# VH-VL binders against Tricalbin-3 (TCB3), part 17

Target 1, 208 residues: Tricalbin-3 (TCB3), of Saccharomyces cerevisiae (q03640r272to479)
Amino acid sequence: RVESTTWLNSFLSKFWVIYMPVLSQQVKDNVNPQLAGVAPGYGIDALAIDEFTLGSKAPTIKGIKSYTKTGKNTVEMDWSFAFTPSDVSDMTATEAREKINPKISLGVTLGKSFVSKTMPILVEDINVAGKMRIKVEFGKAFPNIKIVSLQLLEPPLIDFALKPIGGDTLGLDVMSFLPGLKSFVKNIINSNIGPMLFPPNHLDINVE
Short names: E, the ipSAE of ESMFold2; O, the ipSAE of OpenDDE; V2, 0.75 times the mean of E and O plus 0.25 times the DockQ between their complexes.

## First folded at step 8 (VH-VL)

Design n08 (from c2 with heavy chain G31W S54T; framework fv_iratumumab; at its last look DockQ between E and O 0.02; V2 from the best seeds 0.00; counts 0 for: pae E 15.5 > 2, off the site)
Fold by ESMFold2, look of step 9:
Structure n08 (fold): chain C 208 residues (1-208), chain A 121 residues (1-121), chain B 107 residues (1-107)
Amino acid sequence: as target 1 above (208 residues)
Amino acid sequence: QVQLQQWGAGLLKPSETLSLTCAVYGGSFSWYYWSWIRQPPGKGLEWIGDIDHTGSTNYNPSLKSRVTISVDTSKNQFSLKLNSVTAADTAVYYCARGSPDYYGYYYMDVWGQGSLVTVSS
Amino acid sequence: DIQMTQSPTSLSASVGDRVTITCRASQGISSYLTWYQQKPEKAPKSLIYAASSLQSGVPSRFSGSGSGTDFTLTISSLQPEDFATYYCQQYNSYPITFGQGTRLEIK
């Protein structure tokens, strides 16, 4: 229902300002060790995240389905969501000017050993859509929340653009490896969130 | 592979407290509901109650005044206590895992071996 | 409480027969119904969940159907190992309740 999602989107927008930097740092800290020693192929010998921030624009809840269970103090919901941190088409001119843009830069290493060079590739035009199951268990009195359980109903749809910077100065056909790199990045994203959130897995957050 | 192993005293006198424990091996303890079910000799099945890893319980109203289900998440165990037993409480008692669907409703997909509890008289 | 009533209470059949057991709920339970098989001195075993979905490892001769208040378990070609007691269970509402059972025995 549109009216119910307006409140949640307002809350999420305010919460995101606080949480986005924490999440951004956790992604960089968790993923870079995984990338060490893994060659994507396609002429790329190493990959690392140099800069990672998701920007100030929060994910948007597009729809909610709620479910009830008798005899329990539990609310279960499915949320349809979208995350388009670079898109300003749904913002006022003031909101667009105050927006902190996402900044994701990948360091791509070409060549091996002492002849290697690293160049930046920007990740831009991020577009994520998905459906998430949320179970909230309440304590003795509102707003005493005991546990929030999160699960993606399916792998999310993830799209983005890769924009290389200065690749032509290395004498390589940068366009030849971008499709492979894009697939590799998508696989890294899913391999990090799958053990936490893809069915039958779920993430419990104890709020008490 | 998930397995449930249960134990506890099998012979009681009237007015005593039934106490059974179930341990969960080879699987996740969180998200699932952990249930107790009983079956009197020659009779059908009766659901006693459940508990989740947070300690939240639901009890059959017919037994609610006498039943306590508890959980020890550090050991992946849950327990049943039934106070003030009578001969009518003689039954095989089962622990079981309740597998929720995405709406949180559940059915029992893994069962313990069963424990016969006999109340004399 | 939702009362679950099974029919018949007992049934005799021969190997190879097609067997049908019914379960009726006192209120609508949508498709939140599970069928169990129980052999003597053993724990129940889940056969069918969500009224019609086979559990992993259950032979395809077992099938379930129904929605709302009337449900059916069918065994298309009875085998010697299928002689047991069968229970339905609703999980639409607390308290969870079971049918009284149907004993399937050799004719």
Scores: ipSAE 0.000, ipTM 0.435, lowest interface PAE 15.5, mean pLDDT 81
Fold by OpenDDE, look of step 9:
Structure n08 (fold): chain C 208 residues (1-208), chain A 121 residues (1-121), chain B 107 residues (1-107)
Amino acid sequence: as target 1 above (208 residues)
Amino acid sequence: QVQLQQWGAGLLKPSETLSLTCAVYGGSFSWYYWSWIRQPPGKGLEWIGDIDHTGSTNYNPSLKSRVTISVDTSKNQFSLKLNSVTAADTAVYYCARGSPDYYGYYYMDVWGQGSLVTVSS
Amino acid sequence: DIQMTQSPTSLSASVGDRVTITCRASQGISSYLTWYQQKPEKAPKSLIYAASSLQSGVPSRFSGSGSGTDFTLTISSLQPEDFATYYCQQYNSYPITFGQGTRLEIK
């Protein structure tokens, strides 16, 4: 059963802004310890997340498949979603102006030719798409939502660009290691979301 | 049932450019990584690089300067170009599909038939 | 790069034998290891992924174990069709790397 996504996107937009600060901190708290002591390769000695926010634009639900055969207090849906924060085509001029863009800053330490330098790398042009199974558990007072369970049905498509910032590279070819860094970042993302969201695992959000 | 079919020139002279194409049949081009692997005669396997449907690539550093992998999503094809070939590039070249596991990393679960590329003067 | 070292390089065995092949990674690769079987003039075939997950269609006599740096492929009872070259491959980080291979031949 295919349903309209308009109301859901509106709802998601509101919650996204509220949840983002929490997500930001959680990402830093959980990922940075994992990055500690890890050498990504390609001449990179260390990596850290200095700043992380996905901005104010929420993912867009592109399609919903709902299941009729669900429990008494549960609803199950499959969502197709896309996250393209740089896309403002579906926004008013005012909304576009007020939009908070994603800001992801990586601290990259390079060791080459007896020189070690840490430089910031920005993650830009983020594009994510995927399919997610959503299970909503209602409380005793319907339609009060108690728990939202999330599970990825397929590996999400993730793309982004890396942009070095700063001036002095000390003669290092920054562009040469970016592909490796990109791969490493993708691996980190997958290693974290996999256990959490891939079957048979799922993420439960208590909203009560 | 997913099948990979590959084609391209099998005989090259030194300094020429190797060009191979792999076509995907019977499956989605999205959600997978598409890799090129080569195997010199009587030797082991060497990963060349990969690409996803968005065109995002990863290359083996040993070949990065000479390798270009591209994708044509409209045809469900991806290609390999290797510039400035030498005798050392003589190998059977395989295209392969990278299937993600539960953690989002991938292994090659479907392979092409292989293409022998010989570089000789 | 992560170096993958297989042991032994070659192995002679008889039908019915229990065969064990080991693969060691130069650094931790968690469970991101795949075992491949390759027969002459054929493309490799995936046997086990995620160190211990059996690929669909692969006989149960094949099994994989290990995590971190040490991994093992076991064939509980060798069959005639099992004589081939076996490769381990890590996909924990780029570049993807393979072991040098283990040639399993008939004794």
Scores: ipSAE 0.000, ipTM 0.507, lowest interface PAE 13.5, mean pLDDT 86
Fold by ESMFold2-Fast, scan of step 8:
Structure n08 (fold): chain C 208 residues (1-208), chain A 121 residues (1-121), chain B 107 residues (1-107)
Amino acid sequence: as target 1 above (208 residues)
Amino acid sequence: QVQLQQWGAGLLKPSETLSLTCAVYGGSFSWYYWSWIRQPPGKGLEWIGDIDHTGSTNYNPSLKSRVTISVDTSKNQFSLKLNSVTAADTAVYYCARGSPDYYGYYYMDVWGQGSLVTVSS
Amino acid sequence: DIQMTQSPTSLSASVGDRVTITCRASQGISSYLTWYQQKPEKAPKSLIYAASSLQSGVPSRFSGSGSGTDFTLTISSLQPEDFATYYCQQYNSYPITFGQGTRLEIK
């Protein structure tokens, strides 16, 4: 199991380092306009992502189901994955110390002009799990990988905690709207990844 | 595969409180909405309400004054309480999982077996 | 509340027939509509979500179409196991509402 996934974990770690910064910017660009649209509904002037990084720890492959050869140059397999970027149980002390921690914060703003005040809401205790179909198309010869195609088999399990800092500063009943905001954020995540990763859609990664 | 199993009181007298529990097996409780729907004998489906794993609820306005849905994430269970029942509350009650579509809106894809609740004097 | 109205309320058909059931919303619901099949004394089974997306494990003879206010469920070649009651349901806004049902019966 572990021996079969060593190269996959190496690839995933490299993929994470390369693509996570791009994902962070893409999320802010796509999500902030949607958050701005709901702010009036909560009686606030602005709502936006201020910081977004998922840290340096990559998701972990937990298991592989159905390793199937679908053609001469293609294999298809279903992977179970987990992403708990604050979990250090599998890290060395050095790795844990040098890890760039996940940082996601939302800003709630009241007012305009010089009387604008912003309260941060931290997104913490992130836990993501799911099942992904991976199709690998080989190039000249195995193990030379040409294209990796990714597709989520079902909506991923996404959990996190919203933690306001200085909630009383804006005079809002912050606790009363956090559950609704959490649900809305989850819906935005699915609406952004659905067109890319939910069937019949898939994401193609060209490997050098 | 995810399975929903439900249980609770089947025979009630008018004015009593209906209490049903639904347990989720073979899957995580997080990221879904958990719904209650009822069906009076020979009639159509009526949505009662839903809850997510954080305890955030939505209720049908027609039942809001009498209904409470709660969640126990440590047991992967959610429960329905309906106060002050009458004969009009006689129905098969279903629990169901609300699963997001491609655009993050929730449809029901997995259903419990149903619990017949009869309210009679 | 969004009212969901199905037509017809009852339909008789033979095995092999093409069957069409319609659902109308009292206001626009985009594509946020699910179709369910319910057999006697059983829980509803999801067939179609997002108006046209086939639920995993559901036979390809079932298809859905429509957007906005008018929606259609089609069974291209009716099988014996398809005799059941069919419901549409909107999930565009709360409260979630269902159609009154269409009973599909043997001719």
Scores: ipSAE 0.000, ipTM 0.419, lowest interface PAE 19.2, mean pLDDT 77
ESMFold2 (binder alone), look of step 9: mean pLDDT 92; pTM 0.943

Design n09 (from c2 with heavy chain G31R, light chain S30N; framework fv_iratumumab)
Fold by ESMFold2-Fast, scan of step 8:
Structure n09 (fold): chain C 208 residues (1-208), chain A 121 residues (1-121), chain B 107 residues (1-107)
Amino acid sequence: as target 1 above (208 residues)
Amino acid sequence: QVQLQQWGAGLLKPSETLSLTCAVYGGSFSRYYWSWIRQPPGKGLEWIGDIDHSGSTNYNPSLKSRVTISVDTSKNQFSLKLNSVTAADTAVYYCARGSPDYYGYYYMDVWGQGSLVTVSS
Amino acid sequence: DIQMTQSPTSLSASVGDRVTITCRASQGINSYLTWYQQKPEKAPKSLIYAASSLQSGVPSRFSGSGSGTDFTLTISSLQPEDFATYYCQQYNSYPITFGQGTRLEIK
């Protein structure tokens, strides 16, 4: 069964304003220690997230397919979602006026200690899309929600552009390592969400 | 956070070949060493060998004549083959990632779930 | 091959105790030593690398010290989840070798 997403998207837009700052800080807190502990290769000596703000535009649910299970007190759904936080054309005039744009920047260090240079690289044109399976298990009686389980049906589409700042003032050819850095960043994202959400894994949220 | 998943034959007869595969999710295969370790029931840990992305291997001398470790970079997988098994090869087999420390030497930081291999007649 | 010897092979302790486990290498290994925790039917979990560096996500009550041939793992205030078998492992030279393990049991 295919469901209307209007109510859910309205809810997510309101909730995103509250949760996005928490999520942004959580990502920095979890990822920067990983980046400090490993060299990405590609001629890069150090890497860190300088800023991480996902912006005011929430992910949107594009479709819901519901399943009825033989199992007692369980509802299963597949949600199709998309996240394109910098696309102003998809916003209302009020939302565009009040829009907080995403700002993600990486500090990339090249060279040895006395001749090292650190440069900022912006992460822009973010496009994330995927399908998530949501299982809701009810307790003794509906609507007492016991557990919500989340699983991605396949690795999501994750795309973005890396844009160096101040290329005319830097004595380094930054463009030569950007494809490798982009692949490394995608691998960091997948390594953080894979153990939670990629099959056969799933994330269980205990409500009771 | 990198995840290792392993699979392969669990029950073998003496003289058969043990074959296990480990898949790497959520991380680069380059710049790391990929190791196999085993643990016989009730005993300690024994290092079998490691391999890098280029296929360069290091083996425990006690097993070198029987062990082959290989890598498939297109699938982000590495595999263990142990020939001519005996009851002494009964163990839980683990795959693990070797990561560089501050000095560029490699320690194991992420481990697979383990695979029990039983050799019996 | 470098032989790693742990002491004791087993010990009993109570929650709140300070516990010390030692590991001795048959030759110098600098600081190239890792400590692992293993619970029944689970893979080992790395606690400490480079003899004294705490692995991300490991509680601060765990600490490591030593260099050369003599190393110690200390748990400053034992918790119920700490009852497990502990292994040291050198990565100074091939072949990589492990200690025989120390089983930490509730008293």
Scores: ipSAE 0.000, ipTM 0.389, lowest interface PAE 26.6, mean pLDDT 78

Design n11 (from c2 with heavy chain D52N H53Y S54G; framework fv_iratumumab)
Fold by ESMFold2-Fast, scan of step 8:
Parts: sequence; structure tokens; C-alpha cells
Structure n11 (fold): chain C 208 residues (1-208), chain A 121 residues (1-121), chain B 107 residues (1-107)
Amino acid sequence: as target 1 above (208 residues)
Amino acid sequence: QVQLQQWGAGLLKPSETLSLTCAVYGGSFSGYYWSWIRQPPGKGLEWIGDINYGGSTNYNPSLKSRVTISVDTSKNQFSLKLNSVTAADTAVYYCARGSPDYYGYYYMDVWGQGSLVTVSS
Amino acid sequence: DIQMTQSPTSLSASVGDRVTITCRASQGISSYLTWYQQKPEKAPKSLIYAASSLQSGVPSRFSGSGSGTDFTLTISSLQPEDFATYYCQQYNSYPITFGQGTRLEIK
């Protein structure tokens, strides 16, 4: 059985805008130290996230399949989600007019003695899709939820493009550099999400 | 209606590079994955790889060392290059559009007409 | 890689018959399965996606069912134009993989 997702998507849209400043800072705080650690490996002096916003368009829950276990006090669901923040095809005229586009930029810095230059790299064409298993165990305390378990069924599909802006590439071979950087960014995402959410791992949220 | 039209080299010698191009008519590149699939004579279908509007690629591990897929969004085209061909690469090559399903995963819904590539001396 | 196995490899049937073709995945693929029809010297034609969703323009005599590892394509009343090779294909995980095909022949 597939459940209706209308109220959930409405909630996510409202929450997304409120949460974005917090998410932006959390990503910078957690990812920039990792990027700093690999900059020498790319032959550059510094690499960091300068700007981070995923825009005003929230991820969409595409479907919910419910699997009620015959065992006592549990329910299991598979949630499908997609995140395509540049896509406006499903928006009203008001939503499209008020839309804030995603803006993620990376700064690449090269130093030569006393002088340094920075090349901004923009992340565009973001497309993420995945499926997540949610298991809910019920208990006595109202609202009668004891444990919520989250697990990605497979690594999510993650796509984006990296585009240098400003015209000055600092003499870097961007045709070889950018694919390497893209692979590295995907690895950072997987290394942060994998231990929590990729099988056989799962994230347990204790409510009781 | 979306249509895919493909063209490229038909007869190759061993060690040459296979090059095919697929053009998209009646639709945009954005929001889709663009795939290459091949079928050796009398055999089944083998997925080669795909690419999205932003240039992100996925390749079949069995072909990864020899395959490059690229996209030209200004022309609504995407292309396949397969290096160091052998007789085992003789096949009909298809391009196809990967369309998001209800769950946001990509299935192939529109296919090109196919191009026969023969590798022989 | 996920292996897709079709059964039978071939079958013979008459116009008006109810035909079923099965496809088994070596690991769970939820509902991320497409069925294709291919006629000689033609590109494959998408019939069903997401295991059970009928592609636009495909006759209602075609239906798909199943989830997880076991899937079935059914043709409720076979027509002359339905004699072809049928393939299943998973899109749950990369690399995308196809079944070996089932050849449907006139009896």
C-alpha cells in the first residue's frame, strides 16, 4: 500500500526554510575541517565551503509504503524521497516567484609567496533521490512511541555539477581537477551518512 | 513526443575508438538521466552507463576503464566513446532516456533507434 | 551486481492465451523494475515501470506485479502483435542490470 504524502510535504516545505540557516552552519562546521585536510593532496593551499544554502525548495516525499508487522507494537514503512531544488515544474506561480535558489560555493586558494588568489566553484544541478526504511516501536508513554529507527535501503542517488566562476582558474586543469573534487565530495557525504544509515547500520531515536 | 535520434561509426577495426551521438528532440535534458545500452547479436541487453544534465556519470564497472559519456546541453546531445574495441564490442548500441518514477528513481522510457557497430579486421 | 533471472527462457502460445513471465532478482530491489518488449531489429519498448505501473500508450492487457525479489509480467489475452522477446530490468542499484530475456513464440 502507498500512503498520501500531501500533509507531510506541506510540513517539510515550512520546516525547510526555518531550518536552512542552522543546516548551513552545521555543514560548514563539520565539512570545512575535512576539506582543509585534503587541500594539499590537490596541490592547493586551501579549500573551504564559502556559502551554503540549499534554497527554499524542500525535499519531497514521493511515497510511503506501510508494512505492518504481525508482531506486537511495531510498524514498518519505506519512504521514498527526492530533492531537486532547481526544478520549478511542480511549483505554483507564487512559490516560483518567491523561490530562493540553492547556492553552494567552494573557495580554492593558491598562494605564491606573499600573494594568494581564490577561485570560487559553484555547485549546481543538484539531484538527490533515495529510499529510507522507518521502523516505529510503540510503548506505554503517550504518544505511545518508544523507538523510531531510520535506515537507508541503499546509498542514495546524489548528483550535482561543479562550475568555476569568475573566469580566473588560477592555472588549474579544471577538466581533471573538478571530477576528482566531485568524487571526493561524494565520498565525504557517504563517509558521514554511511556509519549511521547504510545497511547494516541504522539510527535509533529513543522517545521513551 | 520526445524522440531520440542517434548516429556514429558503424565499422571499426580492433583497437579503435567507438564514437556515437544521441540527439534529443521534443524535450529538455534537465531532470533526466541519459543512458547507453548495447546488445550483441543474438544476446541480451547490457547497460553501459548514464549521464545527467550536470555531467554526472555512472558507468558499468565491466566497461569503466574504456568508457566515456559526455553531454552537450547547448545541442541537446549526449555521446558515447568506447576505447580499445575488440570483436566482443560488436553490438547494436542504443541511447535511452532515464525518467524519474513515482519514487524518484530512474527507469528508461524512451529509446533511440539503435546503431549497429561491427568490430572486425 | 544484481542478477536478474527470467523464467521461462522461451514459451509458445496461441492468440487469446493468458501468458505469464517471471523475473527473479538475486537481492531485494523493492519495486524498481521495468518490463520491456523487443521485436526483431527494433529497440526495446517500455511496457511497465515501478513493477506495476503501465506505460502510457501500452494496452491494458499487460500488467505487472511483485515486489522485493519476485516479479511477474502477465498478458491477459495474447494478440498477434505480442509475439516478441520480453526483458525485465532493475533500476534499484548501479549497475543497472537486465534479465536474459524470454522469447514468446507463436504455437
Scores: ipSAE 0.000, ipTM 0.430, lowest interface PAE 18.5, mean pLDDT 80

Design n13 (from c2 with light chain S30R N92S; framework fv_iratumumab)
Fold by ESMFold2-Fast, scan of step 8:
Structure n13 (fold): chain C 208 residues (1-208), chain A 121 residues (1-121), chain B 107 residues (1-107)
Amino acid sequence: as target 1 above (208 residues)
Amino acid sequence: QVQLQQWGAGLLKPSETLSLTCAVYGGSFSGYYWSWIRQPPGKGLEWIGDIDHSGSTNYNPSLKSRVTISVDTSKNQFSLKLNSVTAADTAVYYCARGSPDYYGYYYMDVWGQGSLVTVSS
Amino acid sequence: DIQMTQSPTSLSASVGDRVTITCRASQGIRSYLTWYQQKPEKAPKSLIYAASSLQSGVPSRFSGSGSGTDFTLTISSLQPEDFATYYCQQYSSYPITFGQGTRLEIK
């Protein structure tokens, strides 16, 4: 319930500001080489993430379901989460006005070096939701945490819109380009998190 | 992996033509820009120009009237000629490979060993 | 031409120090910036490209940041082999231009 998650959501909100620059760089470093590989298929010279910030609004834990202990020194929980960084429906008018919005842009480039032209494609209307299983294993010195295991119970809902700015300036067939690019972006996300978090996989974090 | 080896004139007199050659080993010539950069003794780096596999060139405007860069794709080589040299052209000359970054712009990642060219009477 | 200005021109540091070198472009170059390390009588070695991408084989203590006109190279824990001259270089527009260099010396 929302009541029982208030402390956790407060922590996540504070941590999010610290984590965002790290996340931005990790995404660019891992995704941009994959985007570069697809650029020739669209008849363009370059495709890359130019800007990446998810804004000031952190993911929200909507509910926690705890399981009775089934193993020695283990606790298992299912966390429901949602990430809607543009959503202001639960904010006052003042809070909404002061919110730092997400800014994610993909740069589409025609030409090289000094003769190049770049058109941004904005990633907007982001909506991510899912359920994550968290298993905490305690060490011999209880209550010391030994291992935290993370697993998504199913592939999460990931949705967004691609909105080009100035597409006609580059002479691109923008209407036929976008659906393929959206599918490709979703596939990159799934390829990067699937091996770590999609069933039957899980991510183990060794705390000792 | 890819290695650039350069050679050419070491000592020149004023008004002569500088000629340097750079050979590419262990990699393809296509898909890259091939650059010349120089560094006068005790000073910083100055970009001279670049060429692609098709022979398309870009030159530093300050040197354009005196510089010619050419390519020999059959030998995987590219060359620099700088005419009408003066003492101001004394420098270590480097060849370098321009590789595309993920935005499609070219940065230099592999460099030749350098060739010292001295212009004196 | 885009002018690249580095600061400082020289600095002294000790092994284990955190070192930062800055580079400023006279106009916006987005992220089209490379950092090089050059040791005496050697060719420059590429460390960082696209302002923040670490070159393969370069130690993780090197990092780059910035976009537009202001850029920083950071060495998180200086090692003896890191004493060298460092150059920034823009590749956003022709002619390609370099900063004047920052000489990192033993304190």
Scores: ipSAE 0.000, ipTM 0.431, lowest interface PAE 19.2, mean pLDDT 79

Design n20 (from c2 with heavy chain D50E N58D, light chain S30R N92K; framework fv_iratumumab)
Fold by ESMFold2-Fast, scan of step 8:
Parts: sequence; structure tokens; C-alpha cells
Structure n20 (fold): chain C 208 residues (1-208), chain A 121 residues (1-121), chain B 107 residues (1-107)
Amino acid sequence: as target 1 above (208 residues)
Amino acid sequence: QVQLQQWGAGLLKPSETLSLTCAVYGGSFSGYYWSWIRQPPGKGLEWIGEIDHSGSTDYNPSLKSRVTISVDTSKNQFSLKLNSVTAADTAVYYCARGSPDYYGYYYMDVWGQGSLVTVSS
Amino acid sequence: DIQMTQSPTSLSASVGDRVTITCRASQGIRSYLTWYQQKPEKAPKSLIYAASSLQSGVPSRFSGSGSGTDFTLTISSLQPEDFATYYCQQYKSYPITFGQGTRLEIK
């Protein structure tokens, strides 16, 4: 059985605006050390996330299949979700100034100290979609939550485009390394999410 | 041994309300789900709905507008009411217990004897 | 709704035969499937739950297998008391749905 998702999408949209600045900083703090490790392999002096703003548009929940009677103290739900944020190139001048939409950019640096030059690579055309299973187990004192279990039912669709800005003006052979960089970014995502959420794995959050 | 015993009026006219009761003997109401299933003569089985000890219900969407299942935990009984009956509602009606499997999902393991309900003019 | 389709709709067999009945779900139901036996004018009796787990008191000649969308009930050596109608039923999602039944008759 599929339930209505209107109330859930409304709630998620309100929560997303509050939480995303925290998430953006956490991603930068965890990913930048990994990017620094591969920069020499591309023949560049530094590689890091310059901006990471996921904007105000929350993922959309497309459907819920409820299995509320799976256990005496257990409820299980399957959610379909999609995240297709607006690109900077699609924004008005006002929206771009306000940074209300996602802006993800990587900084590529050539040179050292006062003679360095940095060019941005924009991450655009972002498309993330998948199905998530959420299992909630209640403790002996119902309705206290004991464990929340999260699992992706299949590896999610994660796609994006890397768009360099000013590469030609800096003399970089940008086309030579973009395919490798895109593969590396997808590998970072898979290596961090796979062991927690991709089948047959699941993430258990102990609340009690 | 847990046993389910059913009773209720068996002969109805179109537009009347079907009412059946199922009593549980030799076991607890808590920790289980309690279902109603029907079977028209010579046909297969159709799940009507279920209830737990707290009164939480789930109904087959095809019947939801006409069906009500209720529980009386003090008597270890649960009941089915089906409104606005037609000839299509002629069937043997069964009550059944839903028990958890080792994954925590509920399957039906104990069934009542069945009650024949005939709807005719 | 998840549709459950059984094959064959009916079959004839002799005592001692190995009988196989199949059940197909229109969507994946993992192992959340029960097999029932129903004799004339009697309530269904649970034989197998969780696709392959034998119900207490059911003879070992009955076995179930399968997962996802395709399931099989096997009777390894048919006995006279096994002539009945058999139903599969999924309990992964609501509404709970049954197969149309397989009638097992004496040859």
C-alpha cells in the first residue's frame, strides 16, 4: 500500500533549510583531506572543495509503502526519494547572489604561496534518486524508540557534471583529468556510504 | 491449544449489515494480529482486514468503506461488521490469528471454523 | 496490490507421486509467503510459513522453497489425505493477498 507524502515533504522542506549548513561543513571537513591526497596524481598543487551549499530545496519523497504490522514493537517503511537541486546556471542574478540554491565547486590550484593561481570546477546537473528502508524498533516502554535501522534497497542513482571555469585562461589541460576526477568523487561517495547503507548493509542508530 | 470460535447471523437481505464475532480460547490477545478472511462458494480466499489488541485496524482497500473490525479485550473477542451487503458478499467468513515469523512479519497460523453468510432476496 | 498466481490451477496425481505446485508474485516479497491446505468444507490449514519453514505438526513430506517472486510447494510422496486445494499467500505488504488455488485430485 502507498500512502500520501504531502505532509512529509512539507516537514522535510522546513527541516532541510535548518540542517543543511551543518551538513555542508561536515562534508567539507571530511572530503578535503581525501582530495588533497590525490592532487599530486593530477599534477596540481592543491585540490579542495571551495563551496558546498546544498541550497533550500529538500529531497522529494515520492512514495511510502507501509509495513506497520511487521513486528510486535516494530514498524517498517519503504521510501522513494529524489534530489535534483537547481543549478547555478539556472538561477536569476538575485538568486545567485543570495546563494539560496546549491553551489558546489572544487578549487584547483597551480603554484605555491604568492604565485599560486586557483580555478573553480562547478559541480552541476546533480541527480540523486533511490529507495530507502526505514525500520523503527520500540523499547519495552512503548512508544519509546530503541533502534532506527536505515538501508538503501538498491545502490542509489548518483550523477553530476563537472564544469571547469577559466581553465583555458590558466593554460590547464582540464579535459585530460576531468573523467578521472569524476570517477574519484563517485568512489569517495561509494566508499563512505556503501559500508553503511548499500545492500546487504544497514545502519542501526541506537536511541535508547 | 489456542482455538477460535465464530458465530453470527447467517442469512441477510441486500442492504443489511453483516455481523460476526470471533472468540479466542486458550491464549492471549496481546502480541498477535486478528484477521477476517472470506471465501465465496467455489472461489478463492480474500483478506478483509485485521486488528490488534489496542484496536489498531488495517482493511483491504476494496472493502474499506463498508468494513469495521472491533475488539473487546475483556472478553477475548473481535468482531466484523460489513455494511450494505449484496449477493457478492455471499461467502464463508473465517477469523484467524496472525503470529510473528522469525523476521517479525505476521502470518496466519490458527483459523476459526468458518461462518456461512448468504445474501439473498 | 501484489498479485499471486498459482500454477497449475488443477492437477491429478497418484499416491506415492512427487507433486510440485508453483506460486508467482507480481512484485518481490522476499520470503514472506505462507502455503495453506484446504479440504472440502474445512478452514485452511497452515503448512509452510516464511517460504520454507514447516509448521509444527505438518508432515516432513511437505517442503517449500523460493524467494523474491517465484515459490514452490513440494509433496515428496503423496498420501491419500493430501488430496485438497492448496493456496499461497503473501504477507510482505498490505493488503494481504492469496493465490487463486491449486486443486489436487486423485488420478
Scores: ipSAE 0.000, ipTM 0.409, lowest interface PAE 21.7, mean pLDDT 76

